Miniprotein binders against Probable L-asparaginase (ansA). Designs and how they scored, part 26

Target 1, 322 residues: Probable L-asparaginase (ansA), of Deinococcus radiodurans (q9rrx9)
Amino acid sequence: MPASLPRLALIHTGGTIASRPSPDGRGLTPQTPPALPGLEGVQVSEHQPFNLPSPHVTPAHMQQLAHLIEQLAGGHDAVVVTHGTDTLEETAFFLHLCLPAGLPVVLTGSMRHAEEVSWDGPGNLLDAAQVALCPQTAGRGPLVVFGGDIFDARTVTKVHTSAVDAFGGYPGPIGRIDRTAAGPQVHYFARPEPRPTFRPVTLERRVEILYAYAGWQGEGYAGALERADGLVIAALGTGNLPPELLPLIAATDKPVVLATRTHAGPILPVYGYAGGGATLVEAGAIPASFLNAHKARLLLLVLLNLGASREDIRRVFTQGVF
Below, E stands for the ipSAE of ESMFold2; O stands for the ipSAE of OpenDDE; V2 stands for 0.75 times the mean of E and O plus 0.25 times the DockQ between their complexes.

## First folded at step 12 (miniprotein)

Design B9c (from B8h with K17R I23M; at its last look DockQ between E and O 0.65; V2 from the best seeds 0.00; counts 0 for: pae E 7.5 > 1.5, pTM O .780 < .8)
Fold by ESMFold2, look of step 12:
Structure B9c (fold): chain B 322 residues (1-322), chain A 80 residues (1-80)
Amino acid sequence: as target 1 above (322 residues)
Amino acid sequence: SKVTITLRVDSPEEARRILWEIMFLAYKYGAEVEFYIRNGKVTFWIRVNDPEEAERIAEEIKKLAEELGLKVEVEVREKE
């Protein structure tokens, strides 16, 4: 088989990279998948399970995508997914949690559409394909490639609403791709740690997110807790909340996960005042480690759908088993 | 190279009792874990690079299953 060409699956899901001004004049809508610029010596198959702006993507769509990737694994050497940028990081993290190891999967999108000067779609797509096919990429799990940076799915996040280099996260990219006269050159600075693959059958559980702010007295908490199987709170700083939240968290057996509304950094439950992180954890709250709120929500959702107890959930988050 | 530990459990109910312990044990050793259900039985595949670690993992699984009162089958295959 040394004579066969590498096989790349391109999976298009929509987003700005597929968008043009709508015929009805109401703005941009996903329409036509982007073309992959001249990638010689590679057999490309194209798939489009859905064509959505990323705010319309749900965990059910993410699970559909995971199933499609598993179906393609036996016939391909790598997968590239195009995706709208608003929820791209959530899809990447879902795939990280739920997709079995082995096949390189790289997600990308664009900040500009095909009718804009210097649109970033073709470059991002070519970079993603070349990273996905690079031998060094094997075993790193799903990655996000954007603007030449290579990001780990656990930490990548969109950090700017409109800049073409909109993706970042803590601690930052784990690698880079540059195009040189000798061809594409991929360098990695880090390797993601090994982790388990989670395989929920359904995604019927509910997880809601609450956002803490100065003067918050717990508005919305009771209703969210009643509707949900678990909560994530984007807490203050290292995982602190106003004092009114402490008895509320103490009163429930449902998992309440503390993430931070801070741009980056782990939950450090060290403060002992009422509502300080140490008191919240003592009362049963679960620190989210370094995950932001919407990634913590996805992990909690997956664990609840696997029937995890509150103690199992606590161990996964606190031991970083993801 | 990967060494595969195969753990077979007689039912999904019994598998749920040991699932999270298997996940945490695998993480301790940097191992990958997958599982599936066939004919009402559950099979876990635990993959690790070091054969000596695979034998230690297999022994810890047998001890854990005994402590939980579970009937399990554990098999270690180096490279296949």
Scores: ipSAE 0.027, ipTM 0.590, lowest interface PAE 7.5, mean pLDDT 88
Fold by OpenDDE base, look of step 12:
Structure B9c (fold): chain B 322 residues (1-322), chain A 80 residues (1-80)
Amino acid sequence: as target 1 above (322 residues)
Amino acid sequence: SKVTITLRVDSPEEARRILWEIMFLAYKYGAEVEFYIRNGKVTFWIRVNDPEEAERIAEEIKKLAEELGLKVEVEVREKE
């Protein structure tokens, strides 16, 4: 029997890769999604569950996307998702938490729109498709492909607002795709880590982020704590805060996760002054390890919606069970 | 071959007592865990690639259930 053609699901969600000047003159807006260029010998199905600028994407949209991917899994060998770049790392991380690692899922987008010189969309889209269909990609879970680099959903972050190589993070890409006359070449520098799959039914729990700065005295903390079921603080350095935050964190039974506003590195509870990481953890704060604040928020959101206790949440974060 | 461990628990309350420990156990073995509630019973599905690991996980779950005072039915099945 002729070997059945590989089956790729292409899911469009909007973003710059689909954006063009608006007919009303208001600027760039998501419109017609891009075509997949230069891929031969593959059966492609196209889907568009929504068409949003990525700042409009919510955890509810991410959950809808996860469900769609699961529905498509039985009939496809791989999935590519086109997405706006501003929240792409959040969607990728959510899918990392909520999807099984078996089906290859690759997220991509573009920094330039279709009418710009040297539009990066087609290249990224072809790279994403070729990575997704590569046998070595299986079992690695959701990945981000951008500029030929392959990124882990846990570590990838947008590092520049306008450059075509807008994605990075610590430690950087875990793989690379390049095209030669012989075809695409995919190489990986890492193996997938074991992880659970979290399957929250609802996402009704609320998690807010606060951002630490010099002279912050806890402004906004009380209101956030009142509204939210949990908090993430983008703290200073290894997880340090002004001294005013120590009694505020000690006084709550809600989970408060310490992330860092610093670009790279872990939370390390070593400082013993008032508001130092050691004092905050002693007061009940949960260190986010290497997760940035917005990814720590998504993990906390998922765990709360699964009914995790503060101690269960602490254990997940500290043992890296994600 | 994927091996599926099916865990049945009598109530959602009992399931909550063991859920997170099962998640940590599954993580240790690189296993996937799913659960669903039907007619007041909770079923956990733990997927592992190695049959020997499945038996080890099943034994650890039974021990954990005993320590928590829970009645748990554990079934190990190989899926082709």
Scores: ipSAE 0.567, ipTM 0.849, lowest interface PAE 1.0, mean pLDDT 91
ESMFold2 (binder alone), look of step 12: mean pLDDT 78; pTM 0.732

Design B9d (from B8h with K28R E32I; at its last look DockQ between E and O 0.48; V2 from the best seeds 0.00; counts 0 for: pae E 8.3 > 1.5, pTM E .787 < .8)
Fold by OpenDDE base, look of step 12:
Structure B9d (fold): chain B 322 residues (1-322), chain A 80 residues (1-80)
Amino acid sequence: as target 1 above (322 residues)
Amino acid sequence: SKVTITLRVDSPEEARKILWEIIFLAYRYGAIVEFYIRNGKVTFWIRVNDPEEAERIAEEIKKLAEELGLKVEVEVREKE
């Protein structure tokens, strides 16, 4: 029997890759999704669960997307998701936490819209599809493909607001796709790490982020702590805060996760002055390791909705069980 | 050969007691753990590459379940 054609699910969610000037003159808005550049010998199904600018994407939308991907998994060999770039790394990380590693899932988007010179959408979309269908991609979990680079969902971040190579992070891409006369060439520099698949039923728990700055005295902390079930603080350097935050963190039983506002590197609780990382961890704060604040928020959100204790949350973050 | 350990727990409430310990146990062995909740039952799948490790994990899960007073069904299957 002729080998059945590979089956790709293409899921459109909106973003710049689908954006055009609005007929009402209000600027760029998501409209018709992009067409996949011709792949020979591939059966493509298209889906559009929503059409949103990525700033409008919520964890509830990410969960809806996860459920759709799971529904499509039995009938497809790979999945590509088109997404706006502003929150693409958050959606990718959420899917990393909530989907099994077996199904190839690749997220992509564009920095330019379809009417711009040298639109990057078609190239990114073709790269994403070819990566997703590559046998070496299986078992790696959700990935981000942008500008020919393949990124881990845990480490990828948007590093520029307007450049076509807008994605990066530490340590950088874990793979590359290039096109040759012989076809696409995919290479990986890393293997997937063991991880759990978290399956929260609901996302009713609330997690807020606070951002540290010079002279911050804890403004907004009390209100956030009152409303939220947990907090993430984008702290200074290796997880340091002004001294005023130390007693505030010590006084709560809610999980407070220390991330960094610094572009790269881990939380290291080594400083012993008031508000230094060591004093904050002693007071009960949880170090986020290498996760940035918005990814730490998503992990904390998932864990809280699974009924994790503060100690379980601490163990997950500190041991890197994600 | 991938070995899959299937754990079944009779209630979501009981599953919550053992869930985190299973996750941490699987992680220590470099295993992948997945779980589903259907019809009031929780099923865990732990995937390991070494059959001997699978048996060790299964024994530790049984011991943990006994210590917690939980009834669990554990199946170890090799998938080709």
Scores: ipSAE 0.601, ipTM 0.858, lowest interface PAE 0.9, mean pLDDT 92
Fold by ESMFold2, look of step 12:
Structure B9d (fold): chain B 322 residues (1-322), chain A 80 residues (1-80)
Amino acid sequence: as target 1 above (322 residues)
Amino acid sequence: SKVTITLRVDSPEEARKILWEIIFLAYRYGAIVEFYIRNGKVTFWIRVNDPEEAERIAEEIKKLAEELGLKVEVEVREKE
């Protein structure tokens, strides 16, 4: 009976998976959403709240998407979102923060467009749909599916600019989808953890990111601090900065979150020299835990828009309550 | 969810004093927590499957509010 069939909401937002060479010859632009390859016994509804290359996606778009997903939840068993790959991991993390974990939400995209040989759009889209409808996916929150790997929204990141196998993250995927003679098979290697759902009304607050490098003396810090309600610094190694940053951070009343410019790993505030992570945390810097800078920015943005104090922000980041 | 705990706080300033303790408390119990601001007031919804856990959570919220000197309205309702 049709009323017994699983119901899938397919939400398109743009990206290379929707892109073709533009008529004006300037390169690829999002145009037409991809077709879902044949998926028997599933009722599919299609939605397109916006059609953007992912560098044009903002947190306001991410919130709009979260609201649409909640609107659709009562009528659907799962959601798939197609999204451009440059900011896909940020949208995934925003949805992780702002949606309850019960309804499966799977994001995907492609590295190649439809006119390229071996384009990856159809495979990624079909994999995402089948993962989203798998009973074992419920309760895991938003996920990213790419190249058969299933990624947690907190750790997934784009690790290559152009390779088809562009997504990774440390410690790695939390599951896999493969195809056998018996059909698709989904396996998970990790269990989800309980987490809060954050629901800011607006996203008017500002968070800026500063990037540390050898010889940095704090250029740009004063201007960023003036414009922003909070800062994230992509720091060196386990969370170390040049010594000039220590007095600047000590004098700052706004939250300053310390992430690492290193590919992976948590902030470990163990060094006691001026600008060492221990001194920065003692001066009030907030370790980002294992989040990279742009995910730490999104978490900080959400917390600021909820009126969190500097101490509340510190507790969320350091206790991993996300 | 079988039980909803509704907590109402008169202002965002008052809510801020207890907000994160409520979030951390709900996290420990695996409860779903939501909140919003309307007309200057803050409402929290905490959704719990087990009625006995809901009563314990509600008691902890009242205790936290007392410790913080806050005037709050707490209601526990079971969904039919």
Scores: ipSAE 0.012, ipTM 0.501, lowest interface PAE 8.3, mean pLDDT 88
ESMFold2 (binder alone), look of step 12: mean pLDDT 82; pTM 0.789

Design B9e (from B8h with Y27W R38T; at its last look DockQ between E and O 0.78; V2 from the best seeds 0.00; counts 0 for: pae E 2.2 > 1.5, pTM E .728 < .8)
Fold by ESMFold2, look of step 12:
Structure B9e (fold): chain B 322 residues (1-322), chain A 80 residues (1-80)
Amino acid sequence: as target 1 above (322 residues)
Amino acid sequence: SKVTITLRVDSPEEARKILWEIIFLAWKYGAEVEFYITNGKVTFWIRVNDPEEAERIAEEIKKLAEELGLKVEVEVREKE
């Protein structure tokens, strides 16, 4: 191909990176998108489909964003998305599920706002753009870049409420961006794997999350099950629940996915006592593998909106088809 | 290599059943898969680096379609 300038689509959605103290004095609100610092020789188009604090972002917004990215793909080499940090990991995972891997898509945000002395917005945004345009990024699907770390959308999570180094997850980042006298350098520690691209038309199905705790006797289970097309339970440890949940799950014909309330590690259904993970899986519960509860919810939501049977859902989760 | 499959389906239920079988088949081969559903058709685009696997995938899909009595059009193209 003859050399032409790379084309980057910059999509702003809000968050602290776009926020300033509000005129009415009630705190920070999204207002002005950040400027992209020093990026020479790149054609940048800017888009703002919505301007929201991330707690206001919904799966419908995530689908809207996925559609915009697909429309931009024909005219661009890469996409960067700025996003508030509270639900950034959920949008990243939704895009991972619903966009093909070919076009680089990098999400970022900031922990500080533009009026703070050491705000992290410009660095994160420049890093995201340079990662997105790096040839090695092609084929990896949506990524999160934050503080120079490059994260897989399946595992990245916000691990601190206020630290500028707020993003982590287990097993950790899959790459880095560093700056040298020769320019930015991007290194990856993991190789991408092929995966399906899921394309739900609507997101009208319901998935609710229940959170397990010591002494839980199933309060809220019946109501949630009645309202929802599927459930996720943030279970104890490797996927265990109090004994009262076993007969409830056994009587359920809707998908019930077990994630863990533990901050790291997969569901391992090995315990045989009443409510132990082995008994729950035998009763029909589906282990979420390494996905946390809110990512398991997004996967289940997508699968239900594609008409997946309970057995198809089980195969996706347990075989890691995502 | 790219395998393009078009299946004629009689109902949304039949479309969903075939969808998942082909998704899992592609996963078995470590293939990337995209799909599109329109008015009585499901189109799959399956990408795999190995041309021999592309032909094997195409053959398995033809066999699946025959077992289910579905009309199928399969095209295999070399990757650029």
Scores: ipSAE 0.522, ipTM 0.825, lowest interface PAE 2.2, mean pLDDT 89
Fold by OpenDDE base, look of step 12:
Structure B9e (fold): chain B 322 residues (1-322), chain A 80 residues (1-80)
Amino acid sequence: as target 1 above (322 residues)
Amino acid sequence: SKVTITLRVDSPEEARKILWEIIFLAWKYGAEVEFYITNGKVTFWIRVNDPEEAERIAEEIKKLAEELGLKVEVEVREKE
């Protein structure tokens, strides 16, 4: 029997990769999605659950996307998702939390639109498809492919607003794809850690982020705490805050997660001054480890919607159970 | 050969009592854990690389279920 052709699901969500100048002159807007550059011997199905600029993507859209991917899993060997770059790392991380590792899922986008001289969309899209279809990609969970680099959903972050190589993070890419005359070459430098797959039914719980700065006295904290079921604070350095935040964190039973506004590195509760990380953790704050604030928010959101206690949440974050 | 442990719980309410304990148990052994809630039943899948570890995990799950007063069905299957 002729070997069945590999089956790829291509899911378009919008973003710069689909953007063109608006007919009304208001600037770039998502329009027709890009065509996949020719792959020989691959059956492609195309889907478009929504067409959004990535700043308009919500956790509800991410959940819709996760459900669609699960529906497509039985009929496809791999999935590629095109997405806007501004929140791509958040969508990738959400899918990492909510999808099983078995199905290859690769997210990509572009920093240039189709009418620019050097449109990066086709190259990224081809790379993503070839990575997704590579046998070594299976079991690694959702990945981000950009500029030939393959990134872990846990560590990838957008590091530049305009450069074509806009994605990075600590420790960096976990793999690379290059094209030669002999075909695509995919190499991995790391294996995925075992993880749970979280499947929240609803996303009704609310998590807000506050951003720490010099001279911050807790402005906005009371209102956020009133509205939200949990908080993330993008704290200073290893998780330090101004002294005014210590009594505020001590006074709540809601989960307060300490992340860092610093680009890389973990939360380390070692400082013992008022508002230092050690005092905040003693007061009940939860260290986010290496997760940045927006990823910590998504994890906290998922855990709260699964009915996790504050102690369960603490255990998940501190032990890295994601 | 990957061994899959299947845990079935008859109610979502009962499943909530054991959910986090199963997640942390799987993590302790470096296992992957997935769950689905369908028609009032919750099914967990724990994937383990070592058959001996799979049996240990299965016994710990049974013990945990007994301690919580839950009725659970535990099945261990080797993927061929």
Scores: ipSAE 0.641, ipTM 0.868, lowest interface PAE 0.9, mean pLDDT 92
ESMFold2 (binder alone), look of step 12: mean pLDDT 78; pTM 0.725

Design B9f (from B8h with R8K E34Q T43V E73T; at its last look DockQ between E and O 0.92; V2 from the best seeds 0.00; counts 0 for: pae E 4.4 > 1.5, pTM E .790 < .8)
Fold by ESMFold2, look of step 12:
Structure B9f (fold): chain B 322 residues (1-322), chain A 80 residues (1-80)
Amino acid sequence: as target 1 above (322 residues)
Amino acid sequence: SKVTITLKVDSPEEARKILWEIIFLAYKYGAEVQFYIRNGKVVFWIRVNDPEEAERIAEEIKKLAEELGLKVTVEVREKE
């Protein structure tokens, strides 16, 4: 039966939003989770599965978080996750891949800490909670809210190391939240779309990332390929590599996914010179679509742990089935 | 979605044979898909708004399972 208050699960994981200067003067460390400013008429439960700076977060932590969110789903109307900003977009994308779309899940963090004037933690946290409780948010899967912008987990990325307006991505946010005299106002510019939910049991497979540069002759490729079940290469431009990589990619049946080291834009396999994207795809490389290298790594990791063949992996990436 | 197709597969090993085909089939129809393990079986949920489309998808799943030699159960439920 209806009649109870909306129920929000607030999950803290660490990051600058939970950090303060350490007593020894060596920098910021995670300490106290942020307080949510009071929301009238909302029942809030608080959880802290871990308290980490985001560079310490791993896919195993992301899976632990996904399981906790599933456990909380029956008792809550929405979830907010606080998270450090360096890997927030990776956790968001992992949750996007592994959680069903029904329960709103909103991730946020801060660029400033609580001892700074005009720190951004309280605003981001309140915005995240209000977006998560907005009826129009249901069915969209995990989202990132930062600075009033609402981002899709597939495209959001941190684009500046220190600015408070640090999040962006191509093509940009999918919505906004603004505070008005009548309360919070949430606007979306796109409809939610159906997607599969992937449920790997373990994350034992290994995916490594290599970064291309001018004059690269494939240094590190052989060792990475030996250690890994699949590779992602942050390639040049639209997915091009120096010519030395072409025979190396042709020689393996392991998946090699091409993302770009470029800030934005898709892999477009149009160049026919040795190492040009068309030649790499002909040799078996898989274009990452619009995913950046670290999101492509997460998708590849999930697919490998589900036993996907190289052809299945290619179809998921190229048809955008995520 | 309004109509749910439930596909149960006898084991995770058998599910791996059909998993990607189910995902791509559901994508072709714009359907939502998820799966999980229950009592050693793998269960897929495929959700669409159109009951006639759900029946078509269910029939394609049965045909696909037959072609792969898999023992599956398929049920279609409307919201009520």
Scores: ipSAE 0.273, ipTM 0.717, lowest interface PAE 4.4, mean pLDDT 88
Fold by OpenDDE base, look of step 12:
Parts: sequence; structure tokens; C-alpha cells
Structure B9f (fold): chain B 322 residues (1-322), chain A 80 residues (1-80)
Amino acid sequence: as target 1 above (322 residues)
Amino acid sequence: SKVTITLKVDSPEEARKILWEIIFLAYKYGAEVQFYIRNGKVVFWIRVNDPEEAERIAEEIKKLAEELGLKVTVEVREKE
């Protein structure tokens, strides 16, 4: 029997990769999704559950996307998702939390639109498809492919607003794809770690982020705590805050997760002054380890919607059970 | 050979009592854990590379279920 052609699901969600100047002159808007450039010997199905600029993507859209991917899994060997770059790392991380690691899922986008010189969309899209279909990609969970680099969903972040190499993070890419005359070459520098798959039914719980700055006295904290079921604070350095936040964190039973506004590195609760990381953790704050604030928010959101206790949440974050 | 442990719990309410303990147990052993809620039953799948480790995990799950007063079915299957 002729070997059945590999089956790829291509899911379009919008973003710059689908954007063009609007007919009304209001600027760039998502329109027709990009075509997959010449991938021979692959059966491609195309899907478009929504067409959004990535700033309009919500956790509800991410959940819809996760459900669609699960529906497609039985009939496909791999999945590629095109997405806007602004929240791509959040969608990738959500899918990392909620999808099993077995199905290859690769997210990509572009920094340039189709009418710009040296449009990066086709190259990224082809790279993503070839990575997704590579046998070594299986079992690694959702990945981000951009500029030939392959990124872990846990560590990838957008590091530049306009450069074509807009994605990075610590420690950096976990793999690379390059094209030669002999075909695509995919290399990985790391193996996947075991992880749970979280399957929240609803996303009704609310998590807000506060951003720390010099002279912050807790403005916005009371209102956020009243509205939300949990908080993430993008704290200073290794998880330090102004002294005014210490009594506020001590007074709540809601989970308060300490992330860092610093570009890279973990939360380390070592400082013992008022508002220092050690005092905040003693007061009940939960360190986010290496997760940035927006990814810590998504993890907290998922855990709360699964009915996790504050102690369960603490254990997940501190032991890295994600 | 990947070994799959299947844990069946009769109700979502009962499953919530053991859910986090199963997740942490699987993580302790470096195992992947997934769960589904279907027809009022919760099914956990734990994937383990070592058959002997799978049996240890299965026994710990049974003990945990007993301590919590839960009725569970635990099956260990090797995929060829």
C-alpha cells in the first residue's frame, strides 16, 4: 500500500502574518491568512476558528484553540498554529499546560506583513510545518518556531517590538531548523521533561497582574484583590517589593504569586528587609520561579479553575509541576 | 516499552480529592499524567517508562485511595 501522506492541520488565528493595510486606511488589520509555501508530499487541512489581532486573544480563545487541536488530533500527524506575536508566548504556554505532549503542535507568526520587503511569514510558516512533521518533535509539547529557532513554551518571550528575530528568553532556543539542498535539518539541544496536562472545564476564575516600580505604595492592589481570585505581582529583582506591600500580602487568604519584572532569572526569597522576598514568602506569597508574570498568571488561572488550594498552588509553582 | 496506568474514579467529586495527590505522585516519579472526565467518571492516565516503577506507582495510588476512602480501579498496561 502506498505509504499514507503525512497529515498536517494548519490553524490560522490572525495576527501580523495575516495582516494587510485596511481598505479604509486605518492601518494594518488581520485579513486573508497566509498560504503554506511549497511543502511537497503532505496533506494539509486548513482551519480558522477566529481572525484576531493577538492583543484581542483571551484565555477563552486559547481554550477554544486547545479543544480544536484535540478534535483534530485523531486525523492529523501534526498541527501548526499561526498567531499574532504580541501574545503568542501566552497562547503557547496555555497550550503547553492544557494539551498532552504527544501531539506535535508548533506556533509561529511574523513581524512583517505580506506587503513588506522581505516578509518573514512564509519562512516561519515553512519552518514551523517542517519542525512539526519532524519525528524528533513528537513528545516535546507545544513549541514556538521563529527565525529558524525552536523555543520551549515555558521560557520563550517576545524580546523586541520590531525586529524580525523578536523572540528569545532565558536560556534561549532548545532547537534549530535549517534548510539545505538535502532538505530540512532539525536539531534539538534538550529533551522534554515530564509534566501534567491540566484540563480546566471553565475559565471563570479571575487573575490580575500588578507591576512593581520605584515608589509604589500598593496602588491598585486593594481593587485587584477585591475583583480577582488570585494575583500575580511583577516584583523587583528576585521578588522584592516596597515595604507597604508586606502587610497587604499578609492580610489575604487569596493566592499572591511573586514573579519578576526583570527580563530573566528566578524568584529567590533571600532578602529579609520589609518587603524583601523572604518576608513576602513568610507572609504567604508564592514564588513563580522562572515564569514571567503573564505566564505565571495563566498557570494560576488554570490551577484556580481546577479547584486547587493555596497549598496545592504553592506546591505546583515551587516544585515546577508544569 | 511505555507502561500506562489507568485510574478510574466513580465521581468527579471523589476525583477532586485525589487529583492533586495523583499529579504530585506522577511528578515524583517523572511520569506524565493526564485525566479526562467522561460520563460522570474521571479517568487518569499515567505514562511510565519502567514497568517496575509503574507497579510501585499503582500500589501507592491504591494505598492513597484507601486512606481517602475512595473506590478506584487501577489497571497497568504495557504498550507493545
Scores: ipSAE 0.670, ipTM 0.877, lowest interface PAE 0.8, mean pLDDT 92
ESMFold2 (binder alone), look of step 12: mean pLDDT 80; pTM 0.747

